# VH-VL binders against Rho GTPase-activating protein 11A (ARHGAP11A): the designs that were tried, part 2

Target 1, 191 residues: Rho GTPase-activating protein 11A (ARHGAP11A), of Homo sapiens (Human) (q6p4f7r49to239)
Amino acid sequence: VPFNALPHSAVPEYGHIPSFLVDACTSLEDHIHTEGLFRKSGSVIRLKALKNKVDHGEGCLSSAPPCDIAGLLKQFFRELPEPILPADLHEALLKAQQLGTEEKNKATLLLSCLLADHTVHVLRYFFNFLRNVSLRSSENKMDSSNLAVIFAPNLLQTSEGHEKMSSNTEKKLRLQAAVVQTLIDYASDIG

## First folded at step 1 (VH-VL)

Design B8 (framework fv_bexmarilimab)
Fold by ESMFold2-Fast, scan of step 1:
Structure B8 (fold): chain C 191 residues (1-191), chain A 123 residues (1-123), chain B 108 residues (1-108)
Amino acid sequence: as target 1 above (191 residues)
Amino acid sequence: QVTLKESGPTLVKPTQTLTLTCSFSGFSLSTSGMSIGWIRQPPGKALEWLAHIDWDDDKRYNPALKSRLTISKDTSKNQVVLTMTNMDPVDTATYYCARMEGYSYGLYYFDYWGQGTLVTVSS
Amino acid sequence: EIVLTQSPGTLSLSPGERATLSCRASQSVSSSYLAWYQQKPGKAPKLLIYGASSLQSGVPSRFSGSGSGTDYTLTISSLQPEDFATYYCQQYGSSPLTFGQGTKLEIK
């Protein structure tokens, strides 16, 4: 299902946000202090069972282990048919991160102005959530660079990227993480 | 261009097993989040969901009919097969396959439908 | 299972008029996971609305959906001749997936 075709919930101050994203982020806020929240792997079996319960309206995410909710959240972005950050902007975003230190953040945020309004609202919601996680890094050990490394592969990989590895793959992954870190650190300035 | 088309027998005798095939193009059932379901509609009556299958081979069945239904896929052939045992005249209906695109295991809407195939159960 | 009741069973209106179609659920539909379909005689259903209020790509803006919990509405702001068809609601908030019995929209 294309991302804007997913069921949505109205969220005060953010607007029309995918319901699963709201439910997952809200549930994880109760566990925001948990060390290694997004780094720890959940059980594949439990993750599949949790997804089935959520899909059938049976599972309350607040009752699930935090690592399984986090795993399902990462899977959500990975399994979108089209990346939430449009593929045609990826090269420009990576090039922005190769600019000088004062220009790279400004260039990345200016590129976010090319996003549709709906996408901007969803990204502001999600990245403000990640920023809040990073602000509790003294407790959870997850600063914005840690979160960027975890989420960049889920937010920026296309179908082509999943199938073929290039000789520049490591450099590309570092630049993708840098893009995501900028979006976390400047979440309120997206769009 | 997404297309789906149902195929199978149009006439089935009581107690026989019905096997229907859904052939599709314009998308892959190996794509994450993709699902195909079966829905039927008796003449002049409402739609009834029967079963669906996801990209990862997760299967769901209508509890009222679960003992009679089997759904499977062949991703390499772009086909989904539904089998329904012990057919009765009351099972006479137009059978549709439809794409259940969604984040979850087919618990979304049906966005593209096949043309439907009328299956009559009588002797 | 959630039972969906559509009303009226038949709605007779003229082109240019506003149509309002109701769908009531026997219990609350989680996350407002409700869709609306249009079906013309001898044809497969066509998706119009999903998530109670989201318009499917390619569907004219005169169609709109609203509601939450147990009460949902499909509105057609100014009927066109091609809009006379049977409309079904469907919930996907819980298993099993269920459809309403349909509302037939016919020319007065």
Scores: ipSAE 0.000, ipTM 0.454, lowest interface PAE 16.4, mean pLDDT 82

Design B9 (from B7 with heavy chain I100T Y101P Y102G Y103I D104A S105V S106A P109Y D110Y A111Y F112M I114V; framework fv_bexmarilimab)
Fold by ESMFold2-Fast, scan of step 1:
Order: sequence, then structure tokens, then C-alpha cells
Structure B9 (fold): chain C 191 residues (1-191), chain A 125 residues (1-125), chain B 108 residues (1-108)
Amino acid sequence: as target 1 above (191 residues)
Amino acid sequence: QVTLKESGPTLVKPTQTLTLTCSFSGFSLSTSGMSIGWIRQPPGKALEWLAHIDWDDDKRYNPALKSRLTISKDTSKNQVVLTMTNMDPVDTATYYCARTPGIAVAGYYYYMDVWGQGTLVTVSS
Amino acid sequence: EIVLTQSPGTLSLSPGERATLSCRASQSVSSSYLAWYQQKPGKAPKLLIYGASSLQSGVPSRFSGSGSGTDYTLTISSLQPEDFATYYCQQYGSSPLTFGQGTKLEIK
């Protein structure tokens, strides 16, 4: 289902955000201190069952294991028909991270100004959630670098996501994580 | 636990070159977003930033001191080395190495979350 | 180069009182690109606040930071004996990174 056609919920200060994203992030806020939360996706069987319930409109996230909610959240971004960070901007975002340390954050945030208003609101909502997770890193062991490594493949995947284990793949993955880390740390400055 | 420790000579003569080594543990400088910098503090004076080196080997120097400074890393040994040429008595200071935790502070956007204990370097004839 | 001026140079207070420390920049610093450090005699600086208002993990909630542009403040709501130290602000919004001259917080 296209991103713009998903059911949306009105969220104060952020606007209209996909309902699944609001439900998942809200459910995970109670478990933000859990150290294994985003590293483990949980059981494949439970994840499939949970996805089926969500697809049929059943309100079940609050009773689901946190690791399964986290897994479904990652899958949500992976399964979007177009990446939430548009593919057209990926090369520019990765090049911004190669500008040298002085300007990479500012260049990345300037590129976010090219995003559609709706996309900006959704990204600010999600990345502010991740920033809050990173602020609890003493408890959950997940700083913004750790979260970036986990979410970058889900947020920046293209049809070339099957690219195999080259030195260029490692470099690309590091740059993708760097983009996501900037967006986490500067979430309120996106757009 | 994350630790950093400075080592090098405590006494240097004017015109000599100072070489300081920062040895660290508990993290890798190959981790995306990680960087290590050097900061000095003359007795009774303010802190002064010297240089930073990032996980991807990008190097940044204080422009006022750039011609005198070289920063390098040896990832296999978990070490960062700072070299400063043409030492003068005014360079007498405690020298610290410190870690910057993420890319959000990359370039000149560095804040330091973990610091070494510092090493006092006295420049005197 | 952005020059950071801290005031007062020395602040004399008693335990239980509120401390307000100021840091003023010679030109505007990007919002959130200001850090505060605590330094005790013979010790390395300890990070307290980054991004003007974000509390570093493990730092007591009595510490808070605020401000934007050229004017920034560190507040300690109820001083404990271990809080008497020198405090430094640092900007990382432009090159070179610069520090204030420090405010010494001493027991009255």
C-alpha cells in the first residue's frame, strides 16, 4: 500500500502520521529501557501472526512482546513501495556524509528540506522517537550510532539491496548509517 | 568500560617535537561516527582544541596550530598519535585525548563524552 | 573564531542554593551546538550537557541547560557539596571549537 494511502492518525505538533507507526512507537515507549529491544526481531512465527492481526485491523500491539513490535516496525519501513527517504536523494545523502566532518550534518539536513511536507512530519515524528531511545542508552545500551546501524538498511533500501558483501557494500552501509545517525541526533531540524 | 589514556614525555626542550599517544579501550575507532580529539589546558587557563581524527581517517586541525600538528591513528593498536613541532614554553599544558560519540558532532561539531586523565607537558630549557 | 565569555568568573554560594552560570558567544552559535563541562582540581573535564539542553547519561537531574543564539545558561537547582568545581562551556557550531574561560563555583 502506498505510503500516502495508509490510515493516518492526527498527532499534536506532528500532523497526520501513519497509524501503525504511532501505535508501534507508543507501545514501545513503555519498553524504551529494554537493552535487547531493537537488536532482536523476535520469533518469525510470532512476527507473521502479529502482522496478520495488524493487517486485519486488530488492536494487539500493546499486548505483543516488545521485540516483535520492533521487528514489525522495521518491516513496515522495508515494505514501503518507495523508501521513506526517496531513492532520488540517496546518492546526495551519502555524498553529504563524505564532505568531510565539518559540513556533513548541515548538508544532510539541507537535503531534508527537499522532502515533501508529509514525509518531513513523519520523519520528525519517528526520528524524535529514536532520539528519545538514544537518550536512555545507559539503560538500553542503544545510542544513536547503534540505532542508525539497525534502521539504515530498512530506511534506505533500494532494489540493489541484494548487493553482496563487497568492500564497497561495507562503505555504503557505513555511510547509510551515518545519514540515519544525523537524522536521529538532529530530528527536530529535519525539513 | 570505555577508557582513554595519554602517554608521552613530560619534559620537552624548546624547538623539539612533542609526540603524544592516546591508548583506548572499550570501543573501536572503526565504528561509524566515532572520533578522538586532543585538547590542551595551560596551567590556570582555558581549554584549547587541537585536532580530531574520525573513524574514516578524516583529520581536522585548529587553524591557528595546523602547520605544527599531525594526527594519525593505528586501529590495530587502538591508538591515536598527535605530533606537535617547534615546541615553545607557552605550549606548557596538560594534554588530553577525548572521544566524540557520534556523527552528529562530526567535523568541527565535536563535544567530548569520555576524557583521558591528561598528561602535563612542560616546555623548558 | 567564536569567543565564549562566561560570567561570573567566580560564584560563591552555599549548599542547597541555586546556581546560574552564563555563557555568552561573540556571534550566534547554531542552536544545540553548545556543551557544558565540570572540572574538579587535578581531574579531566566531565561532560554534563550537550546540544545546549540535553543531559548526559548519569548526570544528576539538578543540572539543566538552556539558551540559544548568543546567550546560554547552566543551572544547578540545589547545590550539593560535590558540585563545587569549575564549569566550562564549549561551542561546536563552527571552526575552531572554542571553550569559555570558566566559572569557578566555590563554597561561601
Scores: ipSAE 0.000, ipTM 0.441, lowest interface PAE 18.4, mean pLDDT 81

Design E10 (framework fv_emapalumab)
Fold by ESMFold2-Fast, scan of step 1:
Structure E10 (fold): chain C 191 residues (1-191), chain A 124 residues (1-124), chain B 111 residues (1-111)
Amino acid sequence: as target 1 above (191 residues)
Amino acid sequence: EVQLLESGGGLVQPGGSLRLSCAASGFTFSSYGMSWVRQAPGKGLEWVSAISWSGGSTYYADSVKGRFTISRDNSKNTLYLQMNSLRAEDTAVYYCAKDHIVGATDYYYYMDVWGQGTLVTVSS
Amino acid sequence: NFMLTQPHSVSESPGKTVTISCTRSSGSIASNYVQWYQQRPGSSPTTVIYEDNQRPSGVPDRFSGSIDSSSNSASLTISGLKTEDEADYYCQSYDSSNYWVFGGGTKLTVL
């Protein structure tokens, strides 16, 4: 299902956000102190069962283990028909991260101004959630760099993202993580 | 160029021990999960062990649990497999393999780059 | 605990299409992603299909993967068969109990 055709919930300050994303982030917020949040593997069987229930409109996230909710959240972004960060901006975003330290964040945020309003609202919601996770890194051990490494492949997946490893691929993966880290650290400035 | 180079294989008697090493280059080693997969002469592939990118989680095939220990040193870009109480059925080429997804902690585990392999022969 | 069963060998002429099956003994084949690896004689394995039906960069589109829930199997299909395709092919899947499971392998001969 296309991103903007998914069921949505109204969220104060952010507008209409996909209901799954709201439910998952809200449920994980109760477990924000959990060490290694997003790093630990969940049960594959429970994850498949949980996904099936969610896809059929059954409310069950609040009772699910945090690692399973986190796994399903990562899968949600991976399986979007089009990446939430539009593929046509990926090259420019990576080039922005090759600028000097002072300029790279500004250039990345300026590129986010090209996004559709709905996409901006969803990204601001999600990245502010990740920023909140990173602010608890003394307890959960997940700073913005750690979260960026985990989420970059899920947020910038294209056919090119599945390239065989080479020196160019390694550089690309580092730049993708850097883009995501900038968006976490400056979440409120997106768009 | 992404390269995985195994070493430490050789001939060992039953009940003996060996430590395999896999030297990684051309990618950010600390960002990827790693696996050991073996192949007995003329037989198929068998997964042996895996370790998460941080070293915080380890996984073992039932056939090696309690005998083998997987570990990694991210400062040296090296993966290890400590093999104890070796048996004749452990005779195989041991491959080091890299997970595709950066920082993956989900069920998307597959090997996108494989080393050349190192032969372990357990015989009297 | 589950097993993945493949035919021991398949053969076909150049230019034709061949299909290699991978059947899961317990649990649904559709419940977890399936990968396919190619191993030419004297070489390390390389990935030709991942996540059921995705091709890595550099793998030609004549390689495709599919899942059939009715037979509880995954299939690797190679069209326009070339002599260079002669190799052993392995399917692989996962679950929380087995972690990584490989099929027994299929020797493809191109005659």
Scores: ipSAE 0.000, ipTM 0.468, lowest interface PAE 11.8, mean pLDDT 82

Design E11 (framework fv_emapalumab)
Fold by ESMFold2-Fast, scan of step 1:
Structure E11 (fold): chain C 191 residues (1-191), chain A 125 residues (1-125), chain B 111 residues (1-111)
Amino acid sequence: as target 1 above (191 residues)
Amino acid sequence: EVQLLESGGGLVQPGGSLRLSCAASGFTFSSYGMSWVRQAPGKGLEWVSAISWSGGSTYYADSVKGRFTISRDNSKNTLYLQMNSLRAEDTAVYYCAKSPEYSYGFLDYYGMDVWGQGTLVTVSS
Amino acid sequence: NFMLTQPHSVSESPGKTVTISCTRSSGSIASNYVQWYQQRPGSSPTTVIYEDNQRPSGVPDRFSGSIDSSSNSASLTISGLKTEDEADYYCQSYDSSNYWVFGGGTKLTVL
């Protein structure tokens, strides 16, 4: 199901946000201090069961284990038909991260101004959530760099079928993580 | 049926080189990270090297770093381990092993799902 | 880097229960998944437990896995021991430095 056709919930200050994303982030806020919150994948069996219930509108997230909610959240972004961060911007975002230290963050945020209003609101909501997780890194051990490495593959990879068998792949993955880290660290400045 | 078949093992002299191959079938090879794990005679399992789905990221145990090179050819569904400057302590059965999930990078590659039959490498004069 | 420590050997009679521990030297055992592999004499390893406590299809329910955060260890428990369970058992985990770590292995003898 396309991104803008998903069920949405009205969230003060952010507008209409996909209901799953709101439910998942809200449930995980109760466990924000949990060590390794996104590092350990959820049970594959429980994730499939939970995803089926969520897809049919059955409320189960509040009672689910944090690692399973985290796993579904990663899968949500990974399985969008089109990446939430449009493929057209990916090359420019990676090039922005190759600029000098001050310039790379400004360039990345400037590129986010090209996003549709709805996409900006959803990204601001999600990345502000991740920033809050990173601010509790003394307890949860997940700083913005750790979160970026985890979420970058789920947010930016458009197709594994377009793979390159070259040494450039590792550099690309590191740049993708750098893009996501910038968006976490400057979440309120997105758009 | 998922299968991994190693080949290329044999007797080699200290300081020599050897190239191992692992032929994969029954799954989308290009979507999974792969590992080489070895076992010296009568000893335990030791992870040697790993490679991401695309071949863009490679990882090595400290004991083999600089001497071994892991690579893959996704068009041929084949994993390789080039072993140079071989030492007696490299004598082992070398197993090819598949990750259980798609490898987006190193973070989603946490264990081994399917193992090959192994190929014996003996480093001796 | 961390180490995973297992007892070198355990022995028990047929029909009894045995537990094999796997202790992590640094960092939390719960921060990353633990797998357990069985290697019978002359055979390749096979997975008997993945994701701490899940069984692959075909593995009897006599095999179970667990995590104990207080001792920083994972455990493999085999109930109703059978002679065919004689094997070497290895725990395995990874850390964020991309190091895949195996325990030293435990030889299970069914007397």
Scores: ipSAE 0.000, ipTM 0.482, lowest interface PAE 11.1, mean pLDDT 82

Design E5 (framework fv_emapalumab)
Fold by ESMFold2-Fast, scan of step 1:
Structure E5 (fold): chain C 191 residues (1-191), chain A 123 residues (1-123), chain B 111 residues (1-111)
Amino acid sequence: as target 1 above (191 residues)
Amino acid sequence: EVQLLESGGGLVQPGGSLRLSCAASGFTFSDYAMSWVRQAPGKGLEWVSAISGSGDSTYYADSVKGRFTISRDNSKNTLYLQMNSLRAEDTAVYYCAKDRFGELLSEYYFDYWGQGTLVTVSS
Amino acid sequence: NFMLTQPHSVSESPGKTVTISCTRSSGSIASNYVQWYQQRPGSSPTTVIYEDNQRPSGVPDRFSGSIDSSSNSASLTISGLKTEDEADYYCQSYDSSNHVVFGGGTKLTVL
């Protein structure tokens, strides 16, 4: 189901945000001190069970292990029919990150102005959550660079994998992470 | 009941070759990643190799890379380890181990182990 | 690659509590899950803890696992020690390059 058709919750200052995203981020804020929160894979069996409960309207995220909630959050973005960051924008975002230090952030944020208003509100909500996680990095060991490496594949992938790999795969992955890091560090300036 | 049964172990001279098999039953074999783990007499456990459920992804310990090949035949519910250029330090009991969480190589949690098959590399 | 270091042996009396440590030489212990296996003489390993602190069905609640980031270590704690707990215990983790690592093993003696 496309993300604009998902159930939404009204969030002060952000508008209508997908309910799952609000529930997951709110539950994880209770565990913001958890070391390695997003690095560990959630248990596949527990993730399937938890997803089934969520799909049937059972409000059990707050009692779930934080790593499983984090796993479902990553899966949520990965399984959207269309990436929340539109595929057509990916090439431009990666090229923006090849500019000089000050210019790369400005260019990336300017490209975010091309996004639909609803998408901007959802991204500002989610990336402000990630920024808050990064501000507790002394306790959770997850700074914005660490979070960017973890979330970039989930936010910018358009398919499970590419049929053919290139010699530039490592460089592409670094640029994807750099895009996400900019969006975390400048979350309030998205759009 | 999940069962893993290794076979093919025996005495081999240094430089020789041996192929181990692991017959799996009691679960849908192709849905799970598999590993080989060995244990030298009186020593600890050492991971050797892993293969995804489809067989498309394989990984090896540095000590065996280039000499051993892991493979599987999902139509026969059988895991294999082809061991070439065997050395005395390869002498060990070789265990077949099942990954708990499905086809993808994740977490490397081995929920079921076979009985093991002894490989002795000696003159 | 990294190494997982365990004490070679630990000993304790029946009814007491014992803790076995597993220290990661490089990278954070919290970056990847830690499993714990029990192996009795002549037997295959069996799981006592998976995903840092979870117990498989059939494993008594006397067994627990934990992670301590300050010492970069995982720990297996066994309370109410029984003679049947005598075994070798192995911790195991992995890295982002899909290399699987076992600790050297700890021999637990209950006497």
Scores: ipSAE 0.000, ipTM 0.481, lowest interface PAE 13.7, mean pLDDT 83

Design E6 (framework fv_emapalumab)
Fold by ESMFold2-Fast, scan of step 1:
Formats: structure tokens, sequence, C-alpha cells
Structure E6 (fold): chain C 191 residues (1-191), chain A 124 residues (1-124), chain B 111 residues (1-111)
């Protein structure tokens, strides 16, 4: 289903956020210090069963393993009909990351002002959560660069079918991660 | 209280068939993925097949794909393995194993409960 | 796909520490959780470590697990070795198709 048609929960200071995202991030808050939380894949069989229960509204995330919740969170963004970061902005976002250090962050945040208000609120919520994860990097080994590499493919929904990595493909992947890292590091400034 | 009990093993000739059963008790069977894991005499553990709690998803090792079928009946708390076209290489103790949370309170990637195993011997 | 490689056997004296390695042949060891199982002769396996480094209730703290990305391996470490620790030890992970992958097993002798 479309992003804006998902069930939503009211979150103080962020507004209406998809209920799954709130439930997943809240459940993971108790495990934010876990090493490799977003890097490791849980059991795919259990993940499919958990997703089925969640899709039927059975609210079992708090009892699920942290890495399965993390896996569902990545899958949630990957399976949206349209990327949460609109495809129309991808080229401009990647171009912004080719600017100098000060300019690239400012340009990326300015581009986020073009996002719909609802999208801005959801991204602020999620990226502030990731920023909090990165602040525990001494324990969890996940700084904003590490998290960006993991989430960029899910948030930007990179097309499949790349047969080999050219210099251009490698550069694109690095720029996609750089976009996400900026959004993590400046989460409160999105929109 | 929590127990898995395998049955159905025995001697069978090459090319024959056997159906193994695993009776579960002491937990909500439909909440957990189940696997069959085998061990040939004096050898290591080899995963055979897995099924999701609902039964909607099944997975097979390449060595048994097309010959074995995993299934479950959640109303009877029973896991099955239908083994067809048996080969001498399928001779092993077959364990059923539950993925789950009985030991920790979280759903885990580990097999937390194992049955006692049932011996399958494929020989003429 | 990948294999998990363990030493076939290890031995150590009582009271010493032993480490059993489990090396992934392709892809990162950190991509999937690693479990460790203990199997004594005539018995079913039992879990001694799950999800890389967690111990089930009832497993002594002498057992610990770790991941070393630089060597692409998981390790089971048993300190203060006791005779009852003699057993076969298996590491286990999952591949991207959710196939369960077991290591070949390591026979631990305490003598």
Amino acid sequence: as target 1 above (191 residues)
Amino acid sequence: EVQLLESGGGLVQPGGSLRLSCAASGFTFSDYAMSWVRQAPGKGLEWVSAISGSGDSTYYADSVKGRFTISRDNSKNTLYLQMNSLRAEDTAVYYCAKEGDILTGYYTDAFDIWGQGTLVTVSS
Amino acid sequence: NFMLTQPHSVSESPGKTVTISCTRSSGSIASNYVQWYQQRPGSSPTTVIYEDNQRPSGVPDRFSGSIDSSSNSASLTISGLKTEDEADYYCQSYDSSNHVVFGGGTKLTVL
C-alpha cells in the first residue's frame, strides 16, 4: 500500500508517523547498544512469519529479536511502492554530494525542503532514531557512515540487474550513502 | 514439559519411501518455524528442510530438493517429512528442531529444542 | 554459496582455555547470526551460544562467543576446561536463501 495510506500513530513533536515505523523504532530503543544490529540478517523464515503477523495487526514486535525487527524495518522502506526519497530528487541529491564539504550538507538539506510535509515528519523521526543509534557507536560499532551504507539501498531503492561495477556505478553508490549520512547527521534540520 | 518426539524411522530399501513425524508438546506449535536436521553415523549435522510457523514457506537442502516434502498440521501439533526416492546416502538419525525463544524470552535464530532423533537406514 | 570451516579436533588440559574457530568461505561472517551447539555421544545437540555471543539460561559463563570480521570467523571460547566439556561442537549460520549452514564440527578432548 501507498506510504500515506498506511496506519499512522501520533508522535509528540513529529506528528503522524506510520505505526509500523513507530513500533519498530520504539522496540529497538532498548537494543540500541547491540553490536551489528542493522548489519546482520535474522532468520528469513522467522522474518516472513513475523511480517505476516504484523500485516494482520497482531502487534508482536516487542517480543521479536532485535535483528528481525531491524530486518523488517529495512524491508519496510525497500517495499514501498515509491521510494520515501522521491525518485525525482535522486539526481539532485547525488549532485549536491559532489559539492565541497560545507556546501554539500546545506544543499542536501535545502533539497529536503522540497519534500511533502508528511514525508519530512517521517524522515525526521526515522533519521533522529538513526542518529541516536550512531551516538552509541562505541558500543554498537555503527556510526552514521555505517548506517548510511546499510540504509541507502533501502531508502533510494537502487535498481537491480547491475552485472558489474564500473567507476560510475561505484561513485553513485558512495554518493547515495553520503546523502543518507547527511540526513542522519542533520536529522533535526530535515525540511 | 516442552518436548519434540520423532517417529517413523526404520529400514527401507533404496528407491523406497518413509514418512517421519514429530509430535510437539508444551508450547504454541504454530508460532515457531521447524526444521529437520540429519546426522549420518559418525558424521556431522546436516540441515534438510525448514517450514514456517504458518506452513506458508518451505525450504530444502539441494541434496533432498524434489525428493523430500516438509509439512505440518498445526491442529495436531505435528511436523512431517515425506521422504521419497531414498538413497543409501540418506541413512542418518533425523532430528526435528524448533527455532525459538523457550530459553531466552526472545525469538532466536538458534534451535532451542531438539527431538531425540529417529534412525533411518536405507539398505538392501 | 558458502561453507563454515572448523578445525576437526582440538585438545587442552583441564583448567585451561580453548578457542574453536568457525570461518566463513565467502561473504561476511557478520552478515548472519552464528550459533554454537554442543553434542555429547548418544545425545541430541544443545545450544551453548546463540546470536553470536548470547548464552542460554543454564550455560556456564565459561562459554563465550565472538565475531572477528578481520579473519571472517566466529569463535567459541571455553575457559576453565572441565572433563564434561568433552563433546563435538558445531557452529551454524544462515545463507541469503535461508538455508541453514552447519560447520563440519570440532571434537574437543580434555586431557
Scores: ipSAE 0.000, ipTM 0.501, lowest interface PAE 11.6, mean pLDDT 82

Design E9 (framework fv_emapalumab)
Fold by ESMFold2-Fast, scan of step 1:
Structure E9 (fold): chain C 191 residues (1-191), chain A 124 residues (1-124), chain B 111 residues (1-111)
Amino acid sequence: as target 1 above (191 residues)
Amino acid sequence: EVQLLESGGGLVQPGGSLRLSCAASGFTFSSYGMSWVRQAPGKGLEWVSAISWSGGSTYYADSVKGRFTISRDNSKNTLYLQMNSLRAEDTAVYYCARDQYYYDSSGLDAFDIWGQGTLVTVSS
Amino acid sequence: NFMLTQPHSVSESPGKTVTISCTRSSGSIASNYVQWYQQRPGSSPTTVIYEDNQRPSGVPDRFSGSIDSSSNSASLTISGLKTEDEADYYCQSYDSSNYWVFGGGTKLTVL
């Protein structure tokens, strides 16, 4: 199902955000202090069962274990027909992260201005959620760098998690994580 | 070849200390989390400690918390386990094992590469 | 915190199928991935199954893994049993409080 055809919920100040994303992030807010949040996904069997319930409109995320919600959230971004960060911007985003320290953040945020309005609203919502998670890093041990490493493959839809890393792949993944970290740290400035 | 080689095991008295090393080769060490797993003579496997790819996060079994310290030097492709206040029940073969790829993209969890092990004997 | 319980030993004849169970004491077995390791005497462990049911390159398709939520157990099944399959087998899963948890191990004897 195309991104804009998914069920949406109206969220004040963010607009129309996919309902699953709102439900998942809201449910995870109750567990924001949990150490290692997002480190481990649930079983494939359990994630498939949870996805089937969500797809049939069952309100079950608030009672699901946080690791299963986190796993399904990562799967949500991975399974989008088009990456939420459009593929045609990936090369430019990675090159922006190779600039000097002050310039790389500005360049990355400027590139986010090329995104469709709906995409900007969704990304601002999600990355503000991740920023809030990172602000609780004293309890949950997940700073923006940790979250960026976890979400970069899902947001840019890489399959590199299953293969051994080459030096070129390692450099690319570090740059992808740097892009995501910038978007977390400057979530309110996206678009 | 992809390989993990442990060293530093030996005989030590109760209350003593040992530092184990694990030299990695044939893969990008800095991209993987690493674990130490031990096995007492004639007993099963017991996880001891784990460290993230960057060294920023460390984890310990309750039986070793406060006594053991895991660390890594990514520039030398080496994993360490500093063992202090050793007890007779710490007697075991200690294995170095390669853990999760540096991001949790699929929930993949496995020890896919194991070292040969190094024997630690704690006795009076 | 939970523990994983395996039978201490299982035996079967060459060519037949054997199943080794791994039961989780609390929480759902399906909550976290289960891995299986093979250890021959005097050797380091090697992975035969990861992520519940996946086989590493080089592991024969005679080895398979499954999860049964009803019995709260994972199972390793070895078909076409060969004498070289004699080994100790360990299941492993993740616990948020204790990171990695191993089962007690099962000694497989091929009679």
Scores: ipSAE 0.010, ipTM 0.493, lowest interface PAE 9.9, mean pLDDT 82

Design N1 (framework fv_narsoplimab)
Fold by ESMFold2-Fast, scan of step 1:
Structure N1 (fold): chain C 191 residues (1-191), chain A 124 residues (1-124), chain B 106 residues (1-106)
Amino acid sequence: as target 1 above (191 residues)
Amino acid sequence: QVTLKESGPVLVKPTETLTLTCTVSGFSLSNARMGVSWIRQPPGKALEWLAHIFSNDEKSYSTSLKSRLTISKDTSKNQVVLTMTNMDPVDTATYYCARIGDYDFWSGYPFDYWGQGTLVTVSS
Amino acid sequence: QPVLTQPPSLSVSPGQTASITCSGDKLGDKYAYWYQQKPGQSPVLVMYQDSKRPSGIPERFSGSNSGNTATLTISGTQAMDEADYYCQAWDSSTVVFGGGTKLTVL
């Protein structure tokens, strides 16, 4: 389901945000100091059970383990019919990250101005949450670079099949992570 | 100090129902980050997972044994109860309860603390 | 139902390196856990999240997990390391244990 068709909650200063994102991010804020929260998860059974409850409209995220909420959050972005960062912008976003240091960030943010207003509000909400996680990196060991590596595959997923890992593929993955890192570091400036 | 302690040991006759209680200390069964699992080991054989329960009362059971197993908890008593119906001599084993725990700030879900185990013997 | 395969037994000389393998389809995509069990005792966690050592476990223990195979490595093996070792992983609906490996130090 497209994310503009999902149930939404009104969030002061951000507008209408998918209710799942609001519930997941607010629940995770209670555990923002948790080391390794967004890294590999060992609890696939709990993730499946939690997803079933959420799909049936049950409010259970506040009582769920943080790493399961984090896993479900990654899955949410991965399973969108269209990547939240539209495929048509991917080439331009990657090229922006090949510019000089200051130009990289400004070009990436300018490209975000091409996004629909609703998408901008959702991204601003989510990336401000990730920015807050990164500000606690001394405790949780998740700086914006670490978070970007974890979320880039989920946010920039396309219908392209998995290609054999090569130097070109590795460069592309690094640029995708760089795009996401810019959006985390400059979350309030998105759109 | 985190501890788990199984009830028993127990002698069960064939076709009877087994009931085991795991009493936990040093953590709360209401803690969203914790769960308790039952695991058994027949003499000289491998570990076999049976069931688990989490703080939100989510439960899961071994596929092959699901029709025979019930797991429940009483948070006020700090106890997790496993019931297994229609016992057979092949069910003779040491039964363990173990915490599905939060280890080193959410390093996954290891069985980080185990009870001492209780011997369940099924014979006439 | 996924299956984790371990060699039933492994013998090493004192001071040598022991490598205990655990094989399963796409196991590298999951976390591997390792438990040590001595006769008459409960299992003890010796490795979690593929390669992390619990407090109190000697530095001689290390782990890896890639492709289809997870490995528990014990360098400078000592007599006290003699035990049964079980690998474990989570599946979408169940917990899976390996068949166990009896490590003998001769």
Scores: ipSAE 0.000, ipTM 0.448, lowest interface PAE 17.1, mean pLDDT 82

